Miniprotein binders against p81326. Designs and how they scored, part 20

Target 1, 226 residues: p81326
Amino acid sequence: MLHFGGFIMEINHISKILEKEREEYIRNKVEEYLKQGFSKDDAVNKANQSWRTYIGHRIQDVIYNLLKKFLKDSGLKVTTDKALNNRNLPEELDKVKRLIAINYGEYLFLPDADVIVYKVENNDIKIIAIISVKNSFRERRFETTYWKLKLKESPVTSHIKVFLATPDKDNEISYKCPNGKPKKMRIILEYELDGIYFLKEDFEETEKAKHFGKIVEDIIEISKKL
Short names: E, the ipSAE of ESMFold2; O, the ipSAE of OpenDDE; V2, 0.75 times the mean of E and O plus 0.25 times the DockQ between their complexes.

## First folded at step 13 (miniprotein)

Design y7 (at its last look DockQ between E and O 0.80; V2 from the best seeds 0.00; counts 0 for: pae E 2.3 > 1.5)
Fold by OpenDDE base, look of step 13:
Structure y7 (fold): chain B 226 residues (1-226), chain A 110 residues (1-110)
Amino acid sequence: as target 1 above (226 residues)
Amino acid sequence: SDEELKERIEKLLEEIFRIYWLLEKAGNDEAMRAIFLLMMMIWELQRALEETGDEELLELARKLIELARKIIELLRKLLETGDEEAIEKLKELLREIRELALEISRLEEK
């Protein structure tokens, strides 16, 4: 936790901080959608969906930028899958893109990679980790797991660590067996992924489930082994 | 230019980080929260600018930069004087920034 310092306080409350904006956001979006000719019910539903996307992006931005900042001194670089979607990529990013691609026979596809951490050594790119950012697990619960498994299938990508970062605002994966009942999603994600990093204080810590404050150190350590 | 604007934003962000650490040393949690919110808005703006360079977004970016500069000035004053009134002014500016954020969000959905 040495790297983030005071940011840990903000990180731990990120969901709460963002939630303060929800009411105003929803109101404005509803009004916008009504003006577009949607029914009230449709407008509300669309506004809620828009909010989910919006807060997801904001959390991703926070994670991306914090990692970018705090990994910089270690010589590690950070990018996103979105940045890799450009036709004209710098050579470095083009190499990154190729090194995370998953083979589907006739086709290569990129995994969902909200954040990609890599290093450059002697003009060679080494992919260190992919971080998937999830605010909630209502949709695509095991998508990150799927990508991890796919990356393992190739010697080119098998070394890439896949992490999940989440505030887990709904406590879907914060505990493995609350009240003696196993949380299937937590157990599977923890088993299949290389780590889960929580942007909150209230969670069950394990070897793989850690506070987000540890992610920088973990990534640096992994980078030294590559 | 678009590139100049991005550079200005990056420089601003660097300054904000420096101020954040000073605020931490000062133990001013409220100001730290405020500056963190500002950072989030800047990061959102940066992402938006990477996606589109429309004139409307550029204008919002310019407005945000000006607000951010004012916030930085207030934070510096706060660090120097401990003036609590600066916090209230800071909150007002953050509200304006939030309004800009909403506008950015609208543009992203177009």
Scores: ipSAE 0.644, ipTM 0.845, lowest interface PAE 0.8, mean pLDDT 88
Fold by ESMFold2, look of step 13:
Structure y7 (fold): chain B 226 residues (1-226), chain A 110 residues (1-110)
Amino acid sequence: as target 1 above (226 residues)
Amino acid sequence: SDEELKERIEKLLEEIFRIYWLLEKAGNDEAMRAIFLLMMMIWELQRALEETGDEELLELARKLIELARKIIELLRKLLETGDEEAIEKLKELLREIRELALEISRLEEK
């Protein structure tokens, strides 16, 4: 009776679970950078940046592996943009890469797509959804919306759902109108994207802003309509 | 070999998922958090192994698999007997796993 929602307690507290690692991680990285010859201030700044990258990768790994596990029985496959950048791609992944590429005239580039969900029917590949995983919104805040807009421009890619998954630890997009004032980031992200999935409990739920525990059901329902 | 190690990791994850399901039914929050941390570490290792076959990383993988087997054994004992001493030993093993995570992160940056 295992189901995706059974991870809801851990998923909604993933930032707190990982935060217990932070102090040890930062101390070790500062020591490492000091041994490399960086000043104390530079070592601390580099260690904090290293932590942000580390925690982002951990959250990406969780999302990738859980989606891979729980979408398999519905005939859905999952890959990553890192896997698609490999020079020696299997034929299936090469097709996935070509089906999400954005056309810039003579050049084709991949969108920022941390996790990609697709299905294979009769040796034909259909891209279902792209999930962008963001730990915070301090930099590249609207990159995901840019890629959604580019995907919408072509009939070949306009069906692809673009989701954002985030713990939003600092409440940068958790509420639409805190204190009666519209939060521009939340409003734009919710308007432009097909969904926002929060890896925490405390946020304003809407038709598009949901608990991460709902993402598997949503993807399966979308796949049935394609 | 690298391929044999990857197969061992996949089998380990299958066992971990079965244990997680049993722990969820038992409602032991501390054990569920512990096995969730273990899954995250194994997934990090799996990703790192797919990116490189570095011998240092292979040795870290072998250490992580051994620690994971010990954790699984403790969790089975907890499920079968309710022995609360297993939780303290589990915390000790999780500290060892966190140390391996730092080593893996160091190798991934080179």
Scores: ipSAE 0.502, ipTM 0.797, lowest interface PAE 2.3, mean pLDDT 84
ESMFold2 (binder alone), look of step 13: mean pLDDT 72; pTM 0.667

Design y8 (at its last look DockQ between E and O 0.25; V2 from the best seeds 0.00; counts 0 for: pae E 2.0 > 1.5)
Fold by ESMFold2, look of step 13:
Structure y8 (fold): chain B 226 residues (1-226), chain A 110 residues (1-110)
Amino acid sequence: as target 1 above (226 residues)
Amino acid sequence: SDEELKERIEKLLEEIFRIYWLLEKAGNDEAMRAIFFLMMAIWELQRALEETGDEELLELARKLIELARKIIELLRKLLETGDEEAIEKLKELLREIRELALEISRLEEK
């Protein structure tokens, strides 16, 4: 029987696997942008930005599809905020969208969540968890924490677990006190979120900071309490 | 035709997961990494097909599916006979998959 643990080695090395493509990708993109009429400098800058978007989408796809596959036998379903922004939603997904939406007075917005886990019982939908996938913490680095706090403000959404999944290649949040000094970003993220799941081997593990390989069993355990 | 391709992709992924499981039990780490990369390429294709039904993308999808089937056959041969020469052929087919994945990514940007 197939189990999620079989993917631990590959998931912990996902950044290295994808990095092998970088040189060819950038070469091809620079050529493409030059043919479109961009200067050499502009083509290089656009190619590097394109790479960051590409690798981010690849990691999100892996997380989404593995969770979808391995949560299915536990009766758990998975969707994305992109799918929920589609105009032609099936009734089930429209209900999911309504259950995670945040009220801003006369406006209603979805949180920026990459992956959403829910279950269906007797035609009722219960949102279990939201997983935010973040490759870099240089801009809007507490975005995931903001959405957790907004969900906590209402009793109908306060049960929703908010997780962060990250390769954290540059070690921006991998350790609580590097060089003996508290790392504000790691400490606040760990305090406010329900969990941080690292797609790499080297990080400081705590009750909330875990290897990504643990996320499936954690979600299943949480779903049984709801 | 869009729904037909989506069904073919789902069946392909089911087969890929079964082979991955067998490779894990056999302890063939290089083959496992290769098939994981193949899964990533196929998942990118699925996302692209959900966003657009462009005919160029549909043709790339057919090419990717055909290459993936060749990889699956090669991996079954490796599992059944232990033919280590299959690893070098596997690397060549995966290079072809990478090239198609890059082309798919270009079409998604249009």
Scores: ipSAE 0.525, ipTM 0.806, lowest interface PAE 2.0, mean pLDDT 83
Fold by OpenDDE base, look of step 13:
Structure y8 (fold): chain B 226 residues (1-226), chain A 110 residues (1-110)
Amino acid sequence: as target 1 above (226 residues)
Amino acid sequence: SDEELKERIEKLLEEIFRIYWLLEKAGNDEAMRAIFFLMMAIWELQRALEETGDEELLELARKLIELARKIIELLRKLLETGDEEAIEKLKELLREIRELALEISRLEEK
């Protein structure tokens, strides 16, 4: 357990805490959409989608800020794909952006990179890890895996570790074979990714599937090998 | 000074992390909720301060810091005494945190 400054980074209840706001959020959004002229059914659907986006961003922000805080003492830096979308980037972030770009022939695209961890050594940028944050896996179940595979295709990006961080609120990937039935998503994600980090206690721990509290140590260790 | 404010915020975050851990161990959901939203509000404030240092935001920062102090004191008391009355006060303070967080967010969008 990473004791940074004597604190264990254990956030196990984030999803539960945030979900308490759902009912009020949905109600307010439904009212908003009704005022905009949407039907009741459309308003409800839009509100639910808005909630998914909202809670996803909130979880991402928490993870970002935690990593930023706990990696600071190690000299590691943290940014986000959102920060990289600016036209005028500082030189450092422009380098980060270029070093995570995936080649599609005539085009370069960025992977989904909710959190990017990098180090600066002798004015050189080294990308250490990309962390994808997912609250649920209803949509884009293997998107993170896709990006991992794409990053492996280039010697420029092949070293970049790709991690998934999730509270897994619906228990979709917490266990590999619950009741003797293999969970395809857990197995594939664990196989293809460099690690899965759970913001909860109730999960099957493996070499790659760990509690989120271990992510800082793992990242620091990786950074020392680069 | 802006630097002093940033330092105060960092110290506050450290304290929040400690309390959060203790509350998690104690299993107090309402208290954890309060400290969690406080933490988020402070992070929002930090982000906002990185973008701008206008007087309005600084005033919000002062208010949030004061509110945070009150919440932390209450949470410490709760951990020590288990006083349920503290939970009701905490709910009131949570509402204030949310209001401040919304105001901070509005300033960031401007």
Scores: ipSAE 0.509, ipTM 0.798, lowest interface PAE 1.2, mean pLDDT 87
ESMFold2 (binder alone), look of step 13: mean pLDDT 72; pTM 0.673

Design z4 (at its last look DockQ between E and O 0.78; V2 from the best seeds 0.76)
Fold by OpenDDE base, look of step 13:
Structure z4 (fold): chain B 226 residues (1-226), chain A 82 residues (1-82)
Amino acid sequence: as target 1 above (226 residues)
Amino acid sequence: SDEELKERIEKLLEEIFRIYWLLEKAGNDEAMRRIFLLMMKIWELQRRLEETGDEELLEELRKLIEEARKIIEELRKLLEEG
């Protein structure tokens, strides 16, 4: 049973859906920045930057909430790195935070973790997966890969699966070798990460590159092995 | 209370999921899109509210909940007439 059912249709078009809001969003932001005293050119540039951030959060919202919903019946929980940034954390989230921390000698830092999936068994927390959400790969192309590699370096975190979820709007990683030319980014991300999940239909499917609709099943399966 | 609001939102989201499923069965793609957009807006406001604690967002969320309820009611009627 496709866990997402009819939501797959919306997921597949998430970038297009959000793009419809762009014009109005940009207009409003430009006006806001003009009122703040920025030049027209600066206002437009800032508005465009704001849009990129905004759309990223919107996509993350969808992924987070859908995962939260569809993993719930399996007893799996989800949180975000943002939620873990609070000073006063509930005991459960404090444990989650500690279990994903990466050791840098004198310091512990958290990986970028847009969505964290974990389970609670007998008051013990097991981290199952981290999902990084990317709308585009213009910046920080291998950041998720870095965190995956860092997590592998510790027996405490080495079991944590790291997934990338993306609509890949610009078709940067949708295909491995379009026109016989290898896409370096796709190949490296697919090799280093535990999986790539696409919020679209037009992509090259492999063992690790799947439609987002498969992510719930995959996470549940992983959770059973931990 | 914040807890009451969370509960209201959870109930609303459950209703949204239910009606979305019904709309899917009915093949009403337009209504599905409308409901999905509404859901996305709720999620956005929830996130922003959690991040900022802005009371204005709370009011917006309350308004959105009321709007959502009306939309759900309209769609239920549509499904019953179809």
Scores: ipSAE 0.812, ipTM 0.922, lowest interface PAE 0.5, mean pLDDT 91
Fold by ESMFold2, look of step 13:
Structure z4 (fold): chain B 226 residues (1-226), chain A 82 residues (1-82)
Amino acid sequence: as target 1 above (226 residues)
Amino acid sequence: SDEELKERIEKLLEEIFRIYWLLEKAGNDEAMRRIFLLMMKIWELQRRLEETGDEELLEELRKLIEEARKIIEELRKLLEEG
């Protein structure tokens, strides 16, 4: 009997686990950039930026593979926006891509979605949820909200649940009113999105703000209604 | 071959998942962390190989599979000893 809940402890410590890699990673990247001719200051800045991208990818790997594993028995399939940008796209994934695309007149663009959950019924594809993985909220902090609003504009995509998954190690959105002051970013994200799933233990739980360990059950329940 | 390697990884991960559950029931947090780190590394290399096609990553992944099997054998003995 395999169940997703058994990974909760490791998932809630994923930032601590990855942080152990930082010193070696930064040292190696600084050396690499110095060999490319960058100044010491520039090499350090680029290495730190590279690190943030790296840990984001590592967290996405965990989320993707765990969801793929634990949603399979419920008839749910999982893919990524990277896979959807492949030039030689299988027909099934091409349909997934078309069912998520946002129309901007002559142009079609995919929303910024890291992980996509869908099912196949009677030769039709139904998109269940999009999970955006955010490691930090320094840049375009409301991107996920923007894409939710765009998906709501069309009856073809309005049913798609849009989730945010984050370790939020810097406590940027973990609490609604830290020190008695409303945290705008947390309040707006929680209001507009279908859910926020935290990959850590310390945050303010609400109906929409939950431990990541709950995401599999939530997705399965949503899929039963579609 | 690329397909053969994918099949080896899938079988390895299934075995790793089974060991993880046994370690959870035994309450061995240190071993669970060790296995989780192994899964994360396998998944990272799979993604990088898929994105780049770098043949050196193929060999790195093959080496990781063999080391993973040694770790699994060690942990199975630990579970049997109590």
Scores: ipSAE 0.777, ipTM 0.911, lowest interface PAE 0.8, mean pLDDT 88
ESMFold2 (binder alone), look of step 13: mean pLDDT 77; pTM 0.678
ESMFold2, look of step 14: ipSAE 0.682; ipTM 0.879
ESMFold2 (binder alone), look of step 14: mean pLDDT 78; pTM 0.703
OpenDDE base, look of step 14: ipSAE 0.812; ipTM 0.922

Design z5 (at its last look DockQ between E and O 0.86; V2 from the best seeds 0.73)
Fold by ESMFold2, look of step 13:
Structure z5 (fold): chain B 226 residues (1-226), chain A 82 residues (1-82)
Amino acid sequence: as target 1 above (226 residues)
Amino acid sequence: SDEELIERIEKLLEEIFRIYWLLEKAGNDEAMRRIFLLMMKIWELQRRLEETGDEELLEEARKLIEEARKIIEELRKLLEEG
């Protein structure tokens, strides 16, 4: 609690921290796109889309590195879907990839699993959890839910916990029934996923919707049961 | 070389984690935030270095390491006086 808990104040303000970078980032990207020959309007639109990708990556970096650091002493290993998409994988990661891949006949796809937690026992690999990192729910709002349902269809992958980690800066899923009216997105995500971990203070806490500071403890407890 | 630079960054991060822990015990929120921002910069750079080998990134990494060492020295002195 003391070790991982020391990062909670900064983690719960990560959107505010990153927002300070926005103006300079967009200005630089617009200049870059204009030099490539795009119109002013297209350059601005592309810069705004680039910003959304950028902040997603920055939040993923924080989550990945903190989980890797604080799960290590419990014998848990952490990797990413990007690392698994390399063609020349070490044997251990190749096994991780095969254990989470979904078969669509001639095609094999990885779920949207930004961060993957696993353990090694007797040269056997057990996938514990995948964490999807979302900054916004304007696009692909239920993609994580789709992957949970696909993983649940096979006895080999049905045990894998699927979590969503989000700052939810625009309050799209922070409350289940704001003003007494059901928020469909929050209700469906909470129902289908194994947990939602918020990187902010202001949200409706439930058994499945928790502060991000609880994720390390939860993962360790789950790993002891597998 | 790229391997030498990567090792320097990893050693820097371990030092940063130790200082963060000491600052937490001292209750210095301002210093904790300052070093957390540094960690975020380093982590973003590590990811970009893995994705590209661009000459601009190598120079950016050297500048960040120098910046980090200055911040670490300042914070170590703060902890010694506390």
Scores: ipSAE 0.661, ipTM 0.865, lowest interface PAE 1.2, mean pLDDT 86
Fold by OpenDDE base, look of step 13:
Structure z5 (fold): chain B 226 residues (1-226), chain A 82 residues (1-82)
Amino acid sequence: as target 1 above (226 residues)
Amino acid sequence: SDEELIERIEKLLEEIFRIYWLLEKAGNDEAMRRIFLLMMKIWELQRRLEETGDEELLEEARKLIEEARKIIEELRKLLEEG
C-alpha cells in the first residue's frame, strides 16, 4: 500500500505552513509595487492578490508532486493543463490533450485541469482522473462542477473522474450541515464531483469526501477498471 | 545548461525523499518539517523553470541547490548522531 506516511502530517498543516510566509511575502511585494510607482493602497491590494495566486500555486505544487511521486510505481503518469499549453508537445502529451478536450462545435477547449492522471498501455492513453486544486471558494466555486458535467456529455470523456482537492482553510465545504444548516456548496460539489479530498483533518467524511491521503489508492483502483 | 540543472534538481529531490523517510523512521518531526519546506521550495522552483526560461531563475536555482545540499548534510549528520 503506497502510503503518504509522514507526509500526511505536513499535508494536514499545509495552510498553516504557507500562512507563515505571508507577512514576509506581502511586505516584499508591497515594496516591489511601491518601487513600480503604485500608491500604498494599490500596492497592498496588489500584494494581497498576488499572495492568493501564489499560495494557490504552492498548494498545487504539493499535490502535483506528491501524486506524481506516489503514482509512479503503479505506472500512472501525471501532467498539468499548463504543460499541455505548449505548442510543441510530445506525442504522448498531445494525445492526453486531445483526450480531455471538450467539444464546443467549431472549437475544442480544455477543462481546468490542475492535475491530470493517465496511463499508457500498448501505446494507448487512458485518462483516469482530473484533479482541481482549490485553496478557497470565494470565486468560481462551481467551475469544477461545470467541467465535470461537460466531460460527462461525451463518450470520449465521460469515464474521466473529476476530483477536488482543497485544504478548505475557511471551512466553506468541510461540513454538509453545520448547526443544522445545509452548506449548499458542499452538497452540490459532493453530488456532482466524483470526490472531494481534504488536506486537513477537521472535515465531515463521507463516501465521496475523504482525506487527501486516500486519493492515491482511489486513483489506482479506478485505473484498474479502465 | 537548463537540462543539467533540471537533472540536478531531480537528483536532489530523490535524495531529499530518502532523507525524509529516514527522518520519519527516526521520529524527528522537526527535521521532517524542514525537509518538507525545502521540498516545497524546490517544487516551486521547478514549476517556475518550466514556465519561464529566465536566466535569473537559473541563478536562483543554483543558490537553492546549494542551500539544499547544506540542509541535507546537516540532517544526515543529525541522523548519524541520533
Scores: ipSAE 0.718, ipTM 0.874, lowest interface PAE 0.6, mean pLDDT 90
ESMFold2 (binder alone), look of step 13: mean pLDDT 78; pTM 0.700

## First folded at step 14 (miniprotein)

Design z10 (at its last read DockQ between E and O 0.77; V2 from the best seeds 0.80)
Fold by OpenDDE base, look of step 14:
Structure z10 (fold): chain B 226 residues (1-226), chain A 82 residues (1-82)
Amino acid sequence: as target 1 above (226 residues)
Amino acid sequence: SDEELKERIEKLLEEIFRIYWLLEKAGNDEAMRRIFLLMMRIWELQRRLEDTGDEELLEELRKLIEEARKIIEELRKLLEEG
């Protein structure tokens, strides 16, 4: 918590902060889609879909930039899977890309990696962690788990920690057994992943499920063991 | 140049972080929220610019930088008077 300080307050309310922009965003997008010739119903649906994507990116922006800032002094670097999709990669990023690639026989594919944390020591690159950012779990509930399991299959990537960061706006995974009923998704994600970090206060804390404020310290600690 | 702009943004963000800490010490939650929102907008534009390469976003970013500088100056004055 010492690293983020007052930013924790903003992080805890990130979903609420962004929700204030929704009405205007939707209105503008609806208008845009109407001008493109879509029906009112289609325009509304498309606007809502666009909003979900937009919010996802905005949350990712916060996580990426905060991690980049607060990991910098420890000598750790941060990038994204998008940055790795460039045709002309600097040597360093090309190495990062290769070190996170998953082997499918004839093909290498990258895991979904919204944020990638790595270090450079003596011109050698070590991948420390991949952070997947999810706003909601309506779609692709176990995608991050899939990538974690795939990364474990290779000695090249098995050491890479995979974390999930989420505000969990809809409380889908905030609690393991609300009302005595097990939440399958929370239990599986917590079991399979190396950690879940919440951008909120109201959640069940465990050894693996922590507040986002702890992620910097955890990553630094992991980096020292590599 | 693009590099100059990046440097300016980095310096601005560093300043934003510094002010944010000062505001935290002062207990000014409203100002903290305001500066955080500004930072989020900067990050958004940077991402969009990197993703699309749309030069129109450069102008928006320039305007936002100017706005940010004004806000920072205003907040500095507030902290000095408090």
Scores: ipSAE 0.808, ipTM 0.921, lowest interface PAE 0.6, mean pLDDT 91
Fold by ESMFold2, fold request of step 22:
Formats: sequence, C-alpha cells, structure tokens
Structure z10 (fold): chain B 226 residues (1-226), chain A 82 residues (1-82)
Amino acid sequence: as target 1 above (226 residues)
Amino acid sequence: SDEELKERIEKLLEEIFRIYWLLEKAGNDEAMRRIFLLMMRIWELQRRLEDTGDEELLEELRKLIEEARKIIEELRKLLEEG
C-alpha cells in the first residue's frame, strides 16, 4: 500500500529536520562534558565531534530502515557494517561478512559500507550493493571510491554495486561544473561509483546521479540480473 | 523483557507506517512530518539499544512507546474527522 515514493518530501528535508536539533544537542553535550571535568574548550570540541557522528547515524538510521522496509517484499535483506562486527554473529550474517571482506595479507577488513543489501537463494548469499552514507565531505572525501576500487580487484566481489547516499549539506558535489569549472570531487565520485543518490532536490541529475527516491527501484532491478 | 520490548516496537512501527499511509492519502503534510519525526526517534533508540545493550535505554524506549501511542491516537481522531 504505502510505497517508497511516499517518503520523498521527508527525505528532501532530512538535513533541515536534523539541524533543528543541533543547538539543544550541543548545549546538553557541553554540560555533560563539563561535569566530567573537561575544560570548556575541550567540551565544545567534543560536543561538535559528537554532533557530526550523531547526525550521520541519524541519516543512516532512516536509510537503513526505509530500505529494509521496502526491499523486503522483493526478497532482499539489509544489514550494516556495525552489525557484521558483532561478537555473536548468526550464521547468515557471518556468511555476508565473509563475502564482503577484503584481504590485506595477514589481515582481513570489512569495507566501510554503512548499509549492505543482499539476497539469500537456496542457502546461497549474494551481495547486491553497499551504500555509503555521507552528510558532508569535509573529510575522507574519496573513501567510498577506494572501497569500490578494492571490491573491483576480485572476481568474488567485483559485481557488488557501490552507492553514495547524501543530502550533500554543503553543496560540494551537487553540480559537475558549478562555476564553469569541473568540480573534481563530483566528477571522480560519479565516474568511479555505481551511483550517487541525493537526499535533496537541488542537484544536477545524470544517469548515475539521481534522487534518493529512485534507489529502491534501482536495487530491485540490479538484483534481478544476479 | 528485552525481546518483548522489541516485538512491541515492531508492531508499533507497522501501525505507524499505516498511519503515515493514511495521512498521505489525506494530504496532511504536517501530520506526516510529525509521524516521520516519531519514526526517526524510535529508530535512533533502537540502534543505540542494539549497539550498547544499556538497560536505561530500555526504559527510555518504553516511555517513547507510550508517547507514540498517544500521538497515534490523536492522529487517528484527526483522520476520522477529516
């Protein structure tokens, strides 16, 4: 009955909705850190870092739960890299973990995935896509492209689609040539990734750069080819 | 118990999605926003509980469930009158 498109308006405002929480959040965190014995300057710095983590997790929560809800009827399951790092891991998720892990000699690491979509057919698990969630690009600008390139290096993981989902709060990648000059970050991200999904309306749409409202259709289409 | 609370939340979220659908059909954007904010609060607490297992979060989530039911009841009455 309710379908994913019914959330487009809320998705477009998610960054604005969360920003309304900032002042109260920062005030409460500063007081908390002051009570722990931190200086005022340290408390403010810690509160700002806490906010950046908090807002990222809040956006990820929305994406995770909406994808989980709307991919279920297509036989698709959703998990997170956090869930895969849990000590007591069910057999199904342990298999997902093994199928996405990257080998670095004697070390084995999970890519920074945030949200992972997979399917189970005849006890066989197929990873469909990973979605990296970013509110802004002030640090680790090309982290997602690194993981795409690493996944492409092995025939076992090369089929995995790598998407970026972002409100692009500071308009860092919304347009390819915003002042007549190529925006390096947008150009490279779009070239290397399988898609960029914007949680806002004001962006330059291309074959790979779409509104987040299209992501459920795209994932379902991809899954049919696997 | 913890598992009983998780079941209550899942049933609550199903009800919340149904209310959201009805509000969308009614074109009530303000009420849709209100219920979406409620979804976000529930999802955030679920994640924090899953990540930490903090017993204090269980009580916070129980209080949120009670608040959510009051909001749902209010919105159902709104839908009946409109």
Scores: ipSAE 0.830, ipTM 0.929, lowest interface PAE 0.5, mean pLDDT 89
ESMFold2, look of step 14: ipSAE 0.796; ipTM 0.917
ESMFold2 (binder alone), look of step 14: mean pLDDT 78; pTM 0.711
ESMFold2, look of step 15: ipSAE 0.807; ipTM 0.921
ESMFold2 (binder alone), look of step 15: mean pLDDT 78; pTM 0.708
OpenDDE base, look of step 15: ipSAE 0.808; ipTM 0.922
ESMFold2, look of step 17: ipSAE 0.757; ipTM 0.901
ESMFold2 (binder alone), look of step 17: mean pLDDT 78; pTM 0.707
OpenDDE base, look of step 17: ipSAE 0.807; ipTM 0.921
ESMFold2, fold request of step 22: ipSAE 0.791, 0.823; ipTM 0.916, 0.927
ESMFold2 (binder alone), fold request of step 22: mean pLDDT 78, 78, 78; pTM 0.697, 0.709, 0.704
OpenDDE base, fold request of step 22: ipSAE 0.797, 0.796, 0.796; ipTM 0.918, 0.918, 0.917
ESMFold2, last read: ipSAE 0.824, 0.819, 0.820; ipTM 0.924, 0.924, 0.925
ESMFold2 (binder alone), last read: mean pLDDT 78, 78, 78; pTM 0.704, 0.697, 0.698
OpenDDE base, last read: ipSAE 0.797, 0.795, 0.796; ipTM 0.918, 0.917, 0.917

